# VH-VL binders against Riboflavin kinase: the designs that were tried, part 31

Target 1, 134 residues: Riboflavin kinase, of Devosia riboflavina (a0a087m355)
Amino acid sequence: MGIRLSGCVIHGDKRGRKLGFPTANLSIAPGVELPPDGVYSCIVWLPGQTTHHGATASVGNNPTFDDVKERRVEIYIHDFDGTLYGHELNICLLTRLRDMRRFSGLDDLTGQTERDVAQSRAMLAHHALTGLLP
Key: E = the ipSAE of ESMFold2; O = the ipSAE of OpenDDE; V2 = 0.75 times the mean of E and O plus 0.25 times the DockQ between their complexes.

## First folded at step 16 (VH-VL; framework fv_roconkibart)

Design kn01 (from km03 with heavy chain G56S; at its last read DockQ between E and O 0.57; V2 from the best seeds 0.75)
Fold by ESMFold2, fold request of step 20:
Structure kn01 (fold): chain C 134 residues (1-134), chain A 119 residues (1-119), chain B 112 residues (1-112)
Amino acid sequence: as target 1 above (134 residues)
Amino acid sequence: QVQLVQSGAEVKKPGASVKVSCKASGYTFTDYYMNWMRQAPGQGLEWMGWINPDESGTTYADKFQGRVTFTLDTSISTAYMELSRLRSDDTAVYYCAREGDYEGYFDYWGQGTLVTVSS
Amino acid sequence: DVVMTQSPLSLPVTLGQPASISCRSSQSLLHRYGKTYLHWYLQKPGQSPQLLIYLGSNRASGVPDRFSGSGSGTDFTLKISRVEAEDVGVYYCMQALYWPYTFGQGTKLEIK
């Protein structure tokens, strides 16, 4: 139940790390069907691990003025402070929390991120996810 | 040690485009946002936007959206700013600047590139 | 956009005397984690801007201790305890809490 995806970690957002929300950018194969744009509560399996971590992900387009459209999956793994650059993650997107939006500045971004993570944790605590496998 | 060296002055006609380069040295290029500012003759500073060299993510000030593009070539530690559909009021010195610690302050600046747009 | 208002715009000073420049923001520059996103630059004649003060009160590397920044919220001050000839130029405040980043109009400091 949920949308299963796999992707390779290609970038980390260093600003997010400074704010306490280190994110990983995932490379998803072209042509893979992604869910509607938005922020999601999700779970993730790290390489070699059969137990999952809670996470918060954003799915969205990078805005552009030419014909190039680029959809991205960025993920913050709850309570995890490590690097997975070059490693493949298995992800299950569970609940869409909100639409993507623009931010007015750094404080706005910080506050929304805190709310997203809190909502993601609350949703994950509500689901019976024990024993799910990658 | 840290140095940002920009390309030379440009003279352009209205409607043309200009591409300014900014070559970085003395630090790890992908650890710092690169910002672009401009300064019209005898006037103050105006922020144009940034590029995150880690993922090539960009943010443009709204007044430049649709006309400006920031790009990178990480193999030569160089950032680029391209401004299209130039007008006479785009005449300015354009600066690249490195952002320190993601705190929005610019600790190193290029020498500036004068772009003159005249008919 | 956040409006940054500097005063005075022109500041003639006598060598060796103190100088003070005010900067007011149309919005608070205090982030919820406690940092103040207000920075100061000096642009000497014919040069690129250089960072003087970051995050309200921190001196950038190599900046003499006669320069100090203070204030919080919306009201900020840059002080020079004893003006030297090398301090001539245009001083800018800048806010970096909101996007776009915005600068004050500049304060031109000249020796009287």
Scores: ipSAE 0.763, ipTM 0.906, lowest interface PAE 0.5, mean pLDDT 89
Fold by OpenDDE, fold request of step 20:
Structure kn01 (fold): chain C 134 residues (1-134), chain A 119 residues (1-119), chain B 112 residues (1-112)
Amino acid sequence: as target 1 above (134 residues)
Amino acid sequence: QVQLVQSGAEVKKPGASVKVSCKASGYTFTDYYMNWMRQAPGQGLEWMGWINPDESGTTYADKFQGRVTFTLDTSISTAYMELSRLRSDDTAVYYCAREGDYEGYFDYWGQGTLVTVSS
Amino acid sequence: DVVMTQSPLSLPVTLGQPASISCRSSQSLLHRYGKTYLHWYLQKPGQSPQLLIYLGSNRASGVPDRFSGSGSGTDFTLKISRVEAEDVGVYYCMQALYWPYTFGQGTKLEIK
């Protein structure tokens, strides 16, 4: 079973948005235990909706763009182009795809992001077929 | 119009620290990455790193890792670069520059701040 | 780190004549989405650098059309069709596909 989290949406990495992968950070309440650092396939419930959407989430610090020790939850919602700033989101982390890594450049980041999203979609499809999705 | 105005020239002793400010105006401060470069006298340009004002995320060139710190005061649209443990080869003009549209080019530059390190 | 190599390093030019500066990168600067992350700057005497060309061939705002950028992969060229007195300064190419960002050595353009 997946790991459930909730948080208020704040701005994500706008460089990712420029590449076609707009992300959002979730402000997680203090004291909430986060899963191990890494990239995850996940599902998300948009405000006022009962149906979930697929997403790709990262947990931990971004070794390339962050020099802080605070762990963050960042999500890219698949096939969604709206704005959710200030809204509370519920998510469920399903499959851990990989560890966090440092990138050598923009093309490296782009390529890995594409792979992450593709793998996330595949895992979500698998869970759907096996009835593991809520 | 977009403007970046930096603090004045500094003279420091070896081992000291220097903090240069860069005040931005004419645009939404948190919407653009701020980069820092330096130029030693008669030499070329050297990239030091960037800071994301929206997330306060920083990336430093390996050469400066552990010795440089980028900070922000978003209330006054100001970026800061602090370089510690100064040595003579840190003598240079330091520039802040706005990164245009997240495409890695710098479309607006500060006027530069001369930092002289001498015993 | 990606090495940027400019040539020539010194470029004396007669007013009204064309000028050409070469920039070579140690790795391809072509992003998989088709953009080339090579930029050109001019630093006039006593001034801060200013953007001339971005993403290989796009002129920055206010840059005269006598300036043009071309090239692909690892080989790039900045051309000035007719050099004017205000074009004096040091020209830099810079790559922004790989981290850290790196600059060429600079090319000093002077009037003969």
Scores: ipSAE 0.855, ipTM 0.934, lowest interface PAE 0.5, mean pLDDT 94
ESMFold2, look of step 16: ipSAE 0.751; ipTM 0.896
ESMFold2 (binder alone), look of step 16: mean pLDDT 94; pTM 0.957
OpenDDE, look of step 16: ipSAE 0.766; ipTM 0.902
ESMFold2, look of step 17: ipSAE 0.731; ipTM 0.887
ESMFold2 (binder alone), look of step 17: mean pLDDT 93; pTM 0.955
OpenDDE, look of step 17: ipSAE 0.743; ipTM 0.896
ESMFold2, look of step 18: ipSAE 0.713; ipTM 0.881
ESMFold2 (binder alone), look of step 18: mean pLDDT 93; pTM 0.956
OpenDDE, look of step 18: ipSAE 0.759; ipTM 0.900
ESMFold2, fold request of step 20: ipSAE 0.751, 0.759; ipTM 0.899, 0.904
ESMFold2 (binder alone), fold request of step 20: mean pLDDT 93, 93, 93; pTM 0.955, 0.955, 0.955
OpenDDE, fold request of step 20: ipSAE 0.849, 0.852; ipTM 0.932, 0.934
ESMFold2, last read: ipSAE 0.712, 0.702, 0.757; ipTM 0.881, 0.869, 0.902
ESMFold2 (binder alone), last read: mean pLDDT 93, 93, 93; pTM 0.954, 0.955, 0.955
OpenDDE, last read: ipSAE 0.852, 0.853, 0.852; ipTM 0.934, 0.933, 0.934

Design kn02 (from km03 with light chain A96T; at its last look DockQ between E and O 0.51; V2 from the best seeds 0.65)
Fold by ESMFold2, look of step 16:
Structure kn02 (fold): chain C 134 residues (1-134), chain A 119 residues (1-119), chain B 112 residues (1-112)
Amino acid sequence: as target 1 above (134 residues)
Amino acid sequence: QVQLVQSGAEVKKPGASVKVSCKASGYTFTDYYMNWMRQAPGQGLEWMGWINPDEGGTTYADKFQGRVTFTLDTSISTAYMELSRLRSDDTAVYYCAREGDYEGYFDYWGQGTLVTVSS
Amino acid sequence: DVVMTQSPLSLPVTLGQPASISCRSSQSLLHRYGKTYLHWYLQKPGQSPQLLIYLGSNRASGVPDRFSGSGSGTDFTLKISRVEAEDVGVYYCMQTLYWPYTFGQGTKLEIK
């Protein structure tokens, strides 16, 4: 049981990359229903591949104006340090790890990201996902 | 040749809004956060927040939440700060500044825009 | 909010002599990956601020070797080994480990 999504990579998070957690932002088609906001353990298939990578995803609002909201999916692919800008990714959101929250600063953000990734890796290692296809 | 050029001084009445522009040149606009600060006459500096030009994401200092809006026009490499419901204590010089290497230090600053709020 | 406290607030110095400015933060500015998010600026009379020192001790481009930053945790010092006339202005420390970013009150350096 999981939530399958696909989307085109539109941005990289350069601050995340500097902190060791390079992320990809996905543009999700307007008619697609997103799951509740939060941080998820996740499986990702890279373009042209049938083998998956483990990942940690955040689903959340991106308010740039007081009365306008856009929800987006931001993905850190575990053990992957490449660029996928302009490519379509297939993902499966699995377990919701936590709610979105505000951070008090960069150290707080870094520590929470480390915990999220550790939880995501642990969740993914618990089940055999070998052979799962996009 | 990194340069941040701000719009000119403004005089406003209480309750009005002001929009300050900050035009960037000499670098890739979308690679660096843009930060906004202000400095009341004879006083120190106060951070107002940032905008990420790559994604348009904003963070506002709580003091300004609900009154300030940061926007962009990436086609002309320009950032904007709009402060609404102005009060007399909003009289200040407003600065834009580029954040270096995503690490919070401001390596280039605009020349400043004086906003005077008086009846 | 992290409070940044500078000392002294006014610093008269004889030309050619050293100067030292203290900055204390109410919270440690050391990130878990080892960087210190403390920066120094100079605002010369009638100008916008300019970066002097970033991430504790790194000299910004074009800043002379006579400027140095040091300190750890909550206590930081900006030193000018030999003050020149162009060094006149207000010096600010700033922290960026916590949000909101906060500045010290400023230290006005003047030639005696």
Scores: ipSAE 0.714, ipTM 0.880, lowest interface PAE 0.9, mean pLDDT 89
Fold by OpenDDE, look of step 16:
Structure kn02 (fold): chain C 134 residues (1-134), chain A 119 residues (1-119), chain B 112 residues (1-112)
Amino acid sequence: as target 1 above (134 residues)
Amino acid sequence: QVQLVQSGAEVKKPGASVKVSCKASGYTFTDYYMNWMRQAPGQGLEWMGWINPDEGGTTYADKFQGRVTFTLDTSISTAYMELSRLRSDDTAVYYCAREGDYEGYFDYWGQGTLVTVSS
Amino acid sequence: DVVMTQSPLSLPVTLGQPASISCRSSQSLLHRYGKTYLHWYLQKPGQSPQLLIYLGSNRASGVPDRFSGSGSGTDFTLKISRVEAEDVGVYYCMQTLYWPYTFGQGTKLEIK
């Protein structure tokens, strides 16, 4: 149930700062098979914690920007404002919400991100009620 | 104080490449996106793209996609813009500019680099 | 691409008189979080552009208070309450809400 990944938090493109959705880039080990590109509802375990947090994850290249040459995993951790650089995170991708898409600008991106987060939260809530969360 | 100092004027033939440098000082280089613009003689400003000095991520305007390359030397806080397959209509003053506080405005500009493309 | 249209393109002004430049965008530049991604630059003769107004109405550091930016949505105005000789140059509006970033044609302000 879900796709488990682990990676070290590395610096990202900081685009999230422009949007108000700071994301963490995970350095995934070479050879690890990633799920299909898209946006996912996600849970994440913060360092030293046994309880998971909800998150919204992006897998793949961002077609809006030409700076991503390799598939990446980026996560926006809901209701979390700390820094995690250099830390190893374990995540579990749950429901695929949508395909990757190109955006026309900041507002378009922001709007979709808000929708993604809302959908992610809803899916996480559903999983919690159905006992599907690890 | 924040300064962006660009390399000197260039004269190139059609088909050649040009590489313009932009050395930043007075601030943390990796904390701000660097944008590139150009201005043909007597014309307006044209946005070419940006580079994130933190990771080197780039975004290019479609017009220049495949022909322009932004690079960095973070050890000397320098950004580079390379334009290949030059044409006469690439003749312009090229500017680097710092994007201020991730708000999309350019608060500091280089002095500009004239690139002349002629046979 | 978002088209930025400035008017007028040429603006002769008498010293001490006010000046007004219009900038219209083909799409709204209002971000849902309330920020307006419209900026104004001045390029003085023989110089690089310099930031005047950012995010619609904020004066950049060192910019005299005779400069002001206003507007919303698709219609924006840069005003100079009392034009000085040093205000001569080409003024550009720029949007950064949409990709690619786009500039207006520029408005050349000259002293009569």
Scores: ipSAE 0.670, ipTM 0.881, lowest interface PAE 0.6, mean pLDDT 93
ESMFold2 (binder alone), look of step 16: mean pLDDT 94; pTM 0.956

Design kn03 (from km03 with heavy chain D101E; at its last look DockQ between E and O 0.48; V2 from the best seeds 0.64)
Fold by OpenDDE, look of step 16:
Structure kn03 (fold): chain C 134 residues (1-134), chain A 119 residues (1-119), chain B 112 residues (1-112)
Amino acid sequence: as target 1 above (134 residues)
Amino acid sequence: QVQLVQSGAEVKKPGASVKVSCKASGYTFTDYYMNWMRQAPGQGLEWMGWINPDEGGTTYADKFQGRVTFTLDTSISTAYMELSRLRSDDTAVYYCAREGEYEGYFDYWGQGTLVTVSS
Amino acid sequence: DVVMTQSPLSLPVTLGQPASISCRSSQSLLHRYGKTYLHWYLQKPGQSPQLLIYLGSNRASGVPDRFSGSGSGTDFTLKISRVEAEDVGVYYCMQALYWPYTFGQGTKLEIK
């Protein structure tokens, strides 16, 4: 189950890092069909590892910022503080948590991100218990 | 030391476009967001938006959406602000300013560029 | 948009005397992680604005200790303990918690 994607980690929004949610932008190959825009619970395989990590992923354009011309995949890897720039990551999007939304500011963004991460963790835990994780 | 040097004053007619440059020096250009503000004569400051020099991401104030464009030339550490469909009320001093540590404060400012829009 | 309201708009001050500028925001500027996204700028006559106080109470580099920022939530104050001639200009508060960033009207400090 889930939608599998692969991409190289590229630079992302450094502002997010200041808020404690460093994300990795994945450069997805042209022509790869992305799932509907939204925030997803997901799992990620770090380079050289066979075990997966939990993550929260966003797919699509960020309506808060007008700069995103192309749909992007950004992932926040739970409980991970390493740097992955230039590395190829494999991810699996599992549960769609919500639609993309516009934020009024940093606090709104932070609050929603916290909720997203919490929901993601809960979904991942559920999948683990039901044997739905790959 | 950190410096932001803007292009010179501009005189434009209504309907024209203006492009102001902001050359940064004294720091790593791609490590800090660049913001743009303007100030009409005798008036206060107005935020226009920001650009992330690292990947070119932009955010514009709604008031300027569709009429302003931020661009970069990272090879020369320069940011550009282009405002199109100029009106007389666009007459103002335009400032570029570096956002310090992504905390929404502007720790270094350009010297300003006066843009005058008149028939 | 968040409305920033400064008072007074005009502030005549005698040299050596203290000065106080109020800034009120229409919404709280306190981030849930504890940072207050209220900044103060000074624009001296004929110059670009310069940062005075950031994140509510932090003095920017080179700013004399006679300047101080305080406040929380929606009410903020910039204080100058002893006004000097070089302090003449327009002071602006700015919020950066909400988008778009918004400035107060400005307070023009002049020497009596």
Scores: ipSAE 0.653, ipTM 0.874, lowest interface PAE 0.6, mean pLDDT 93
Fold by ESMFold2, look of step 16:
Structure kn03 (fold): chain C 134 residues (1-134), chain A 119 residues (1-119), chain B 112 residues (1-112)
Amino acid sequence: as target 1 above (134 residues)
Amino acid sequence: QVQLVQSGAEVKKPGASVKVSCKASGYTFTDYYMNWMRQAPGQGLEWMGWINPDEGGTTYADKFQGRVTFTLDTSISTAYMELSRLRSDDTAVYYCAREGEYEGYFDYWGQGTLVTVSS
Amino acid sequence: DVVMTQSPLSLPVTLGQPASISCRSSQSLLHRYGKTYLHWYLQKPGQSPQLLIYLGSNRASGVPDRFSGSGSGTDFTLKISRVEAEDVGVYYCMQALYWPYTFGQGTKLEIK
């Protein structure tokens, strides 16, 4: 129903962890089509599991070295605080919550992140997601 | 022992570009944002922007957007700042600085690189 | 951009006397999680800036306890309880809650 993606968890921006939103950053293979940039409600299958977690994702281009742009998906997995570095994650992007926007500072970023997560959780509570598999 | 060692002074003509390097040692390079500041002679400090060395994401102060580029070579723990289309009012000491704990304070600074733009 | 205003811009002080530097921001620097994003630096003559106080009141490593930072919201003060010769230089406040980060104009402390 949504857009299915997979990618390897790589090192990313760790500022989210300081703010209470630890994120997993995915490297998406070149040539895979990404949906429009934005913030999405999504679900994630953790390694070795067939049940899913709710999540909030941002999709966008990130600068890379040697002038090759790397496509990136940054995921906050709701209610999860384990380590996933080096693992493949499977995700399904469901509802686009908003466009990417510029923030005026750290407090603005924090407040928007709180709202995004709240919207994502609310949207997921209304979806019929029982039984979905990777 | 954290150290940031910058490249040497540069003299440039208007319209040229300059690329300043900042080599980091004594810490995990990818765990800390690298920031760039400048200070014109006899003037205060001005923030130019940052680069996240973990993934290369940049933020530039609007004043420099379109003229400045931050890059990295993580294999040698080095950050670069390139400023193009130089003008005489770009004459300044340019500093790299490590941002502590994502809290916006700069706990270690490079020694500074004087860039002089003169006709 | 957030404007940071320091006072005074020039501060002659007698050795051993206290000194006080004011910094005022055009916007509150209090983050919703309770931290205050105001930092102080000292640039000694001929040197790079060095961190003095971070997050309003925390002394950086190696900074003597005669330095203290205080304030909240928009008004901040750096105090030196007893000025020593090594304290000469230009003091800058900086806000880091808003992007771009912005500095005050500097306060030049000099011994009378």
Scores: ipSAE 0.742, ipTM 0.893, lowest interface PAE 0.6, mean pLDDT 89
ESMFold2 (binder alone), look of step 16: mean pLDDT 94; pTM 0.957

Design kn04 (from km03 with heavy chain Q65E; at its last look DockQ between E and O 0.46; V2 from the best seeds 0.65)
Fold by OpenDDE, look of step 16:
Structure kn04 (fold): chain C 134 residues (1-134), chain A 119 residues (1-119), chain B 112 residues (1-112)
Amino acid sequence: as target 1 above (134 residues)
Amino acid sequence: QVQLVQSGAEVKKPGASVKVSCKASGYTFTDYYMNWMRQAPGQGLEWMGWINPDEGGTTYADKFEGRVTFTLDTSISTAYMELSRLRSDDTAVYYCAREGDYEGYFDYWGQGTLVTVSS
Amino acid sequence: DVVMTQSPLSLPVTLGQPASISCRSSQSLLHRYGKTYLHWYLQKPGQSPQLLIYLGSNRASGVPDRFSGSGSGTDFTLKISRVEAEDVGVYYCMQALYWPYTFGQGTKLEIK
């Protein structure tokens, strides 16, 4: 019923933010086993809240942008525009949507991100209807 | 005012490495991507890649992948470009340039660093 | 890679006369959100390039209003309404929608 992770929010991709998809990087503790690389539908619990929010998460290295060699978890929280830096977040990765891929440019990235978010929303809705949400 | 000051000219032999520095001032270093370009003598401009000073993430043009390395010293607002396995056709003026507002345009440029590769 | 093609490559101009530089991209530079990722630079003799126009039609800070950028899709134009002596140099268009960023060949503007 999903893979639970927790981590402290650190800075995300500012370029993505400019495009309207601000992401948050989660600093995952060393030794925590991450699921296979890819994009996931996700739910997240904001600090002090018991209700979860929908999100789109990416796990692994970004083939387009050579960041640190370590695998990262980035989340885009749907319909949320707050700042969470320094906060501990609990997330649950639900459905793997696709593999990580390299993008040809900004528009390609934007388009795929939109598709990912839409797909994530659809999966979350499905989980909600079937009672699969934790 | 925003300034990018690069290190001085370099003369290298083929097979060597060169490291060019770019010190930024007049703005928050970590708020803007830093890009690198080069220009061979009498030729046009060539994009090499960028680095995100906030996270250290890099993107290299395929042509330079595996041979170029962008690094940072955020404590002194300095970006570095290291090019290894130099060839004669690497002779060029190398530029650092700030990317404005993440829109892919370069609003401030360094003064350039001439790197000459010759036997 | 996206190929940027400028024309002409050499542009002799009489002082006070208008100038026009064309830039064509092998792919559309229109982002789905409506921004055009085409930028223009000027490199004056012995200097670093400097930004003239960004996102197709926006003048950079300090750029005189005699400079203007226009175009859409794959065809773009940089215009100088009245060429001044200080406008001498090489003009470059650059696309930033696709990776890698790519420049045109450059257009050398000279005074007749």
Scores: ipSAE 0.738, ipTM 0.895, lowest interface PAE 0.6, mean pLDDT 93
Fold by ESMFold2, look of step 17:
Structure kn04 (fold): chain C 134 residues (1-134), chain A 119 residues (1-119), chain B 112 residues (1-112)
Amino acid sequence: as target 1 above (134 residues)
Amino acid sequence: QVQLVQSGAEVKKPGASVKVSCKASGYTFTDYYMNWMRQAPGQGLEWMGWINPDEGGTTYADKFEGRVTFTLDTSISTAYMELSRLRSDDTAVYYCAREGDYEGYFDYWGQGTLVTVSS
Amino acid sequence: DVVMTQSPLSLPVTLGQPASISCRSSQSLLHRYGKTYLHWYLQKPGQSPQLLIYLGSNRASGVPDRFSGSGSGTDFTLKISRVEAEDVGVYYCMQALYWPYTFGQGTKLEIK
């Protein structure tokens, strides 16, 4: 129904935590094909759980050291405040909400993030997600 | 204890490139954005952009887009700034600076690197 | 880009007297969550800039209490209650709400 991915949580951008949107960066196995860049509504299964949480994910290209590029998945799990570093997450990307874009500053970024999360929650409320397993 | 030590002064001709290094010590390198500024002789400060050492993401001021590249070597806690297609008005002291608490203030600065562009 | 305008550009001051530096931005520097992204630096002669005030009014570590920052929105002030010889240098304001970050032109404080 969506695009299934899994990966190990590595430390991510702490700026999101300062803004109230703590994110998890997933280390995706080499060679795994990612969907087109963008912001997605998604669901996530926490370690050891068979019920899911709603989430908002960003899929994008990041510069890497020595000019090597890699693509990363960054996830904000709705209504979750726990620690996931070093754990494997299973996710399902559902609806692509928008393309990646440039921001004019920190307030612009914050406002867009609020809108993305609201749109993700709305989309998740309309999907038939009952009984999906990791 | 926190220190940012930059590479030495450089003299370049128009059209060349320069690469300035900034070696960090005394803190966890990946916890803080690294910013680059420049200051032309007798002039004020100008922000060039940042790099996030944790994820490698960059933001460049538009006037430098296409000419500047920030890179890292985290194994030696070092940031680099490369500026290409140099012109005489690129003559300046270039600074690296650590960004505090993701709030856009620069709490520690390198000593500066003079780059002179002349023909 | 957000334009930061400092006044005055040159500030001769008698030792022991107060000093005041104005900084105006072309856009509000208030983030929707309530922080003001305006910072002040001092560049002493022959040195790199050093952080003086961050987020409008917070003193950086080791900055004496004779320095204070105030203002919100678009108008900001740095005050020195009693100027000392070590305060000589160029003062810069900087906004960090918008990208690119932008600095004021600088205010050169000199003792007369």
Scores: ipSAE 0.729, ipTM 0.884, lowest interface PAE 0.7, mean pLDDT 89
ESMFold2, look of step 16: ipSAE 0.719; ipTM 0.883
ESMFold2 (binder alone), look of step 16: mean pLDDT 94; pTM 0.955
ESMFold2 (binder alone), look of step 17: mean pLDDT 93; pTM 0.955
OpenDDE, look of step 17: ipSAE 0.705; ipTM 0.887

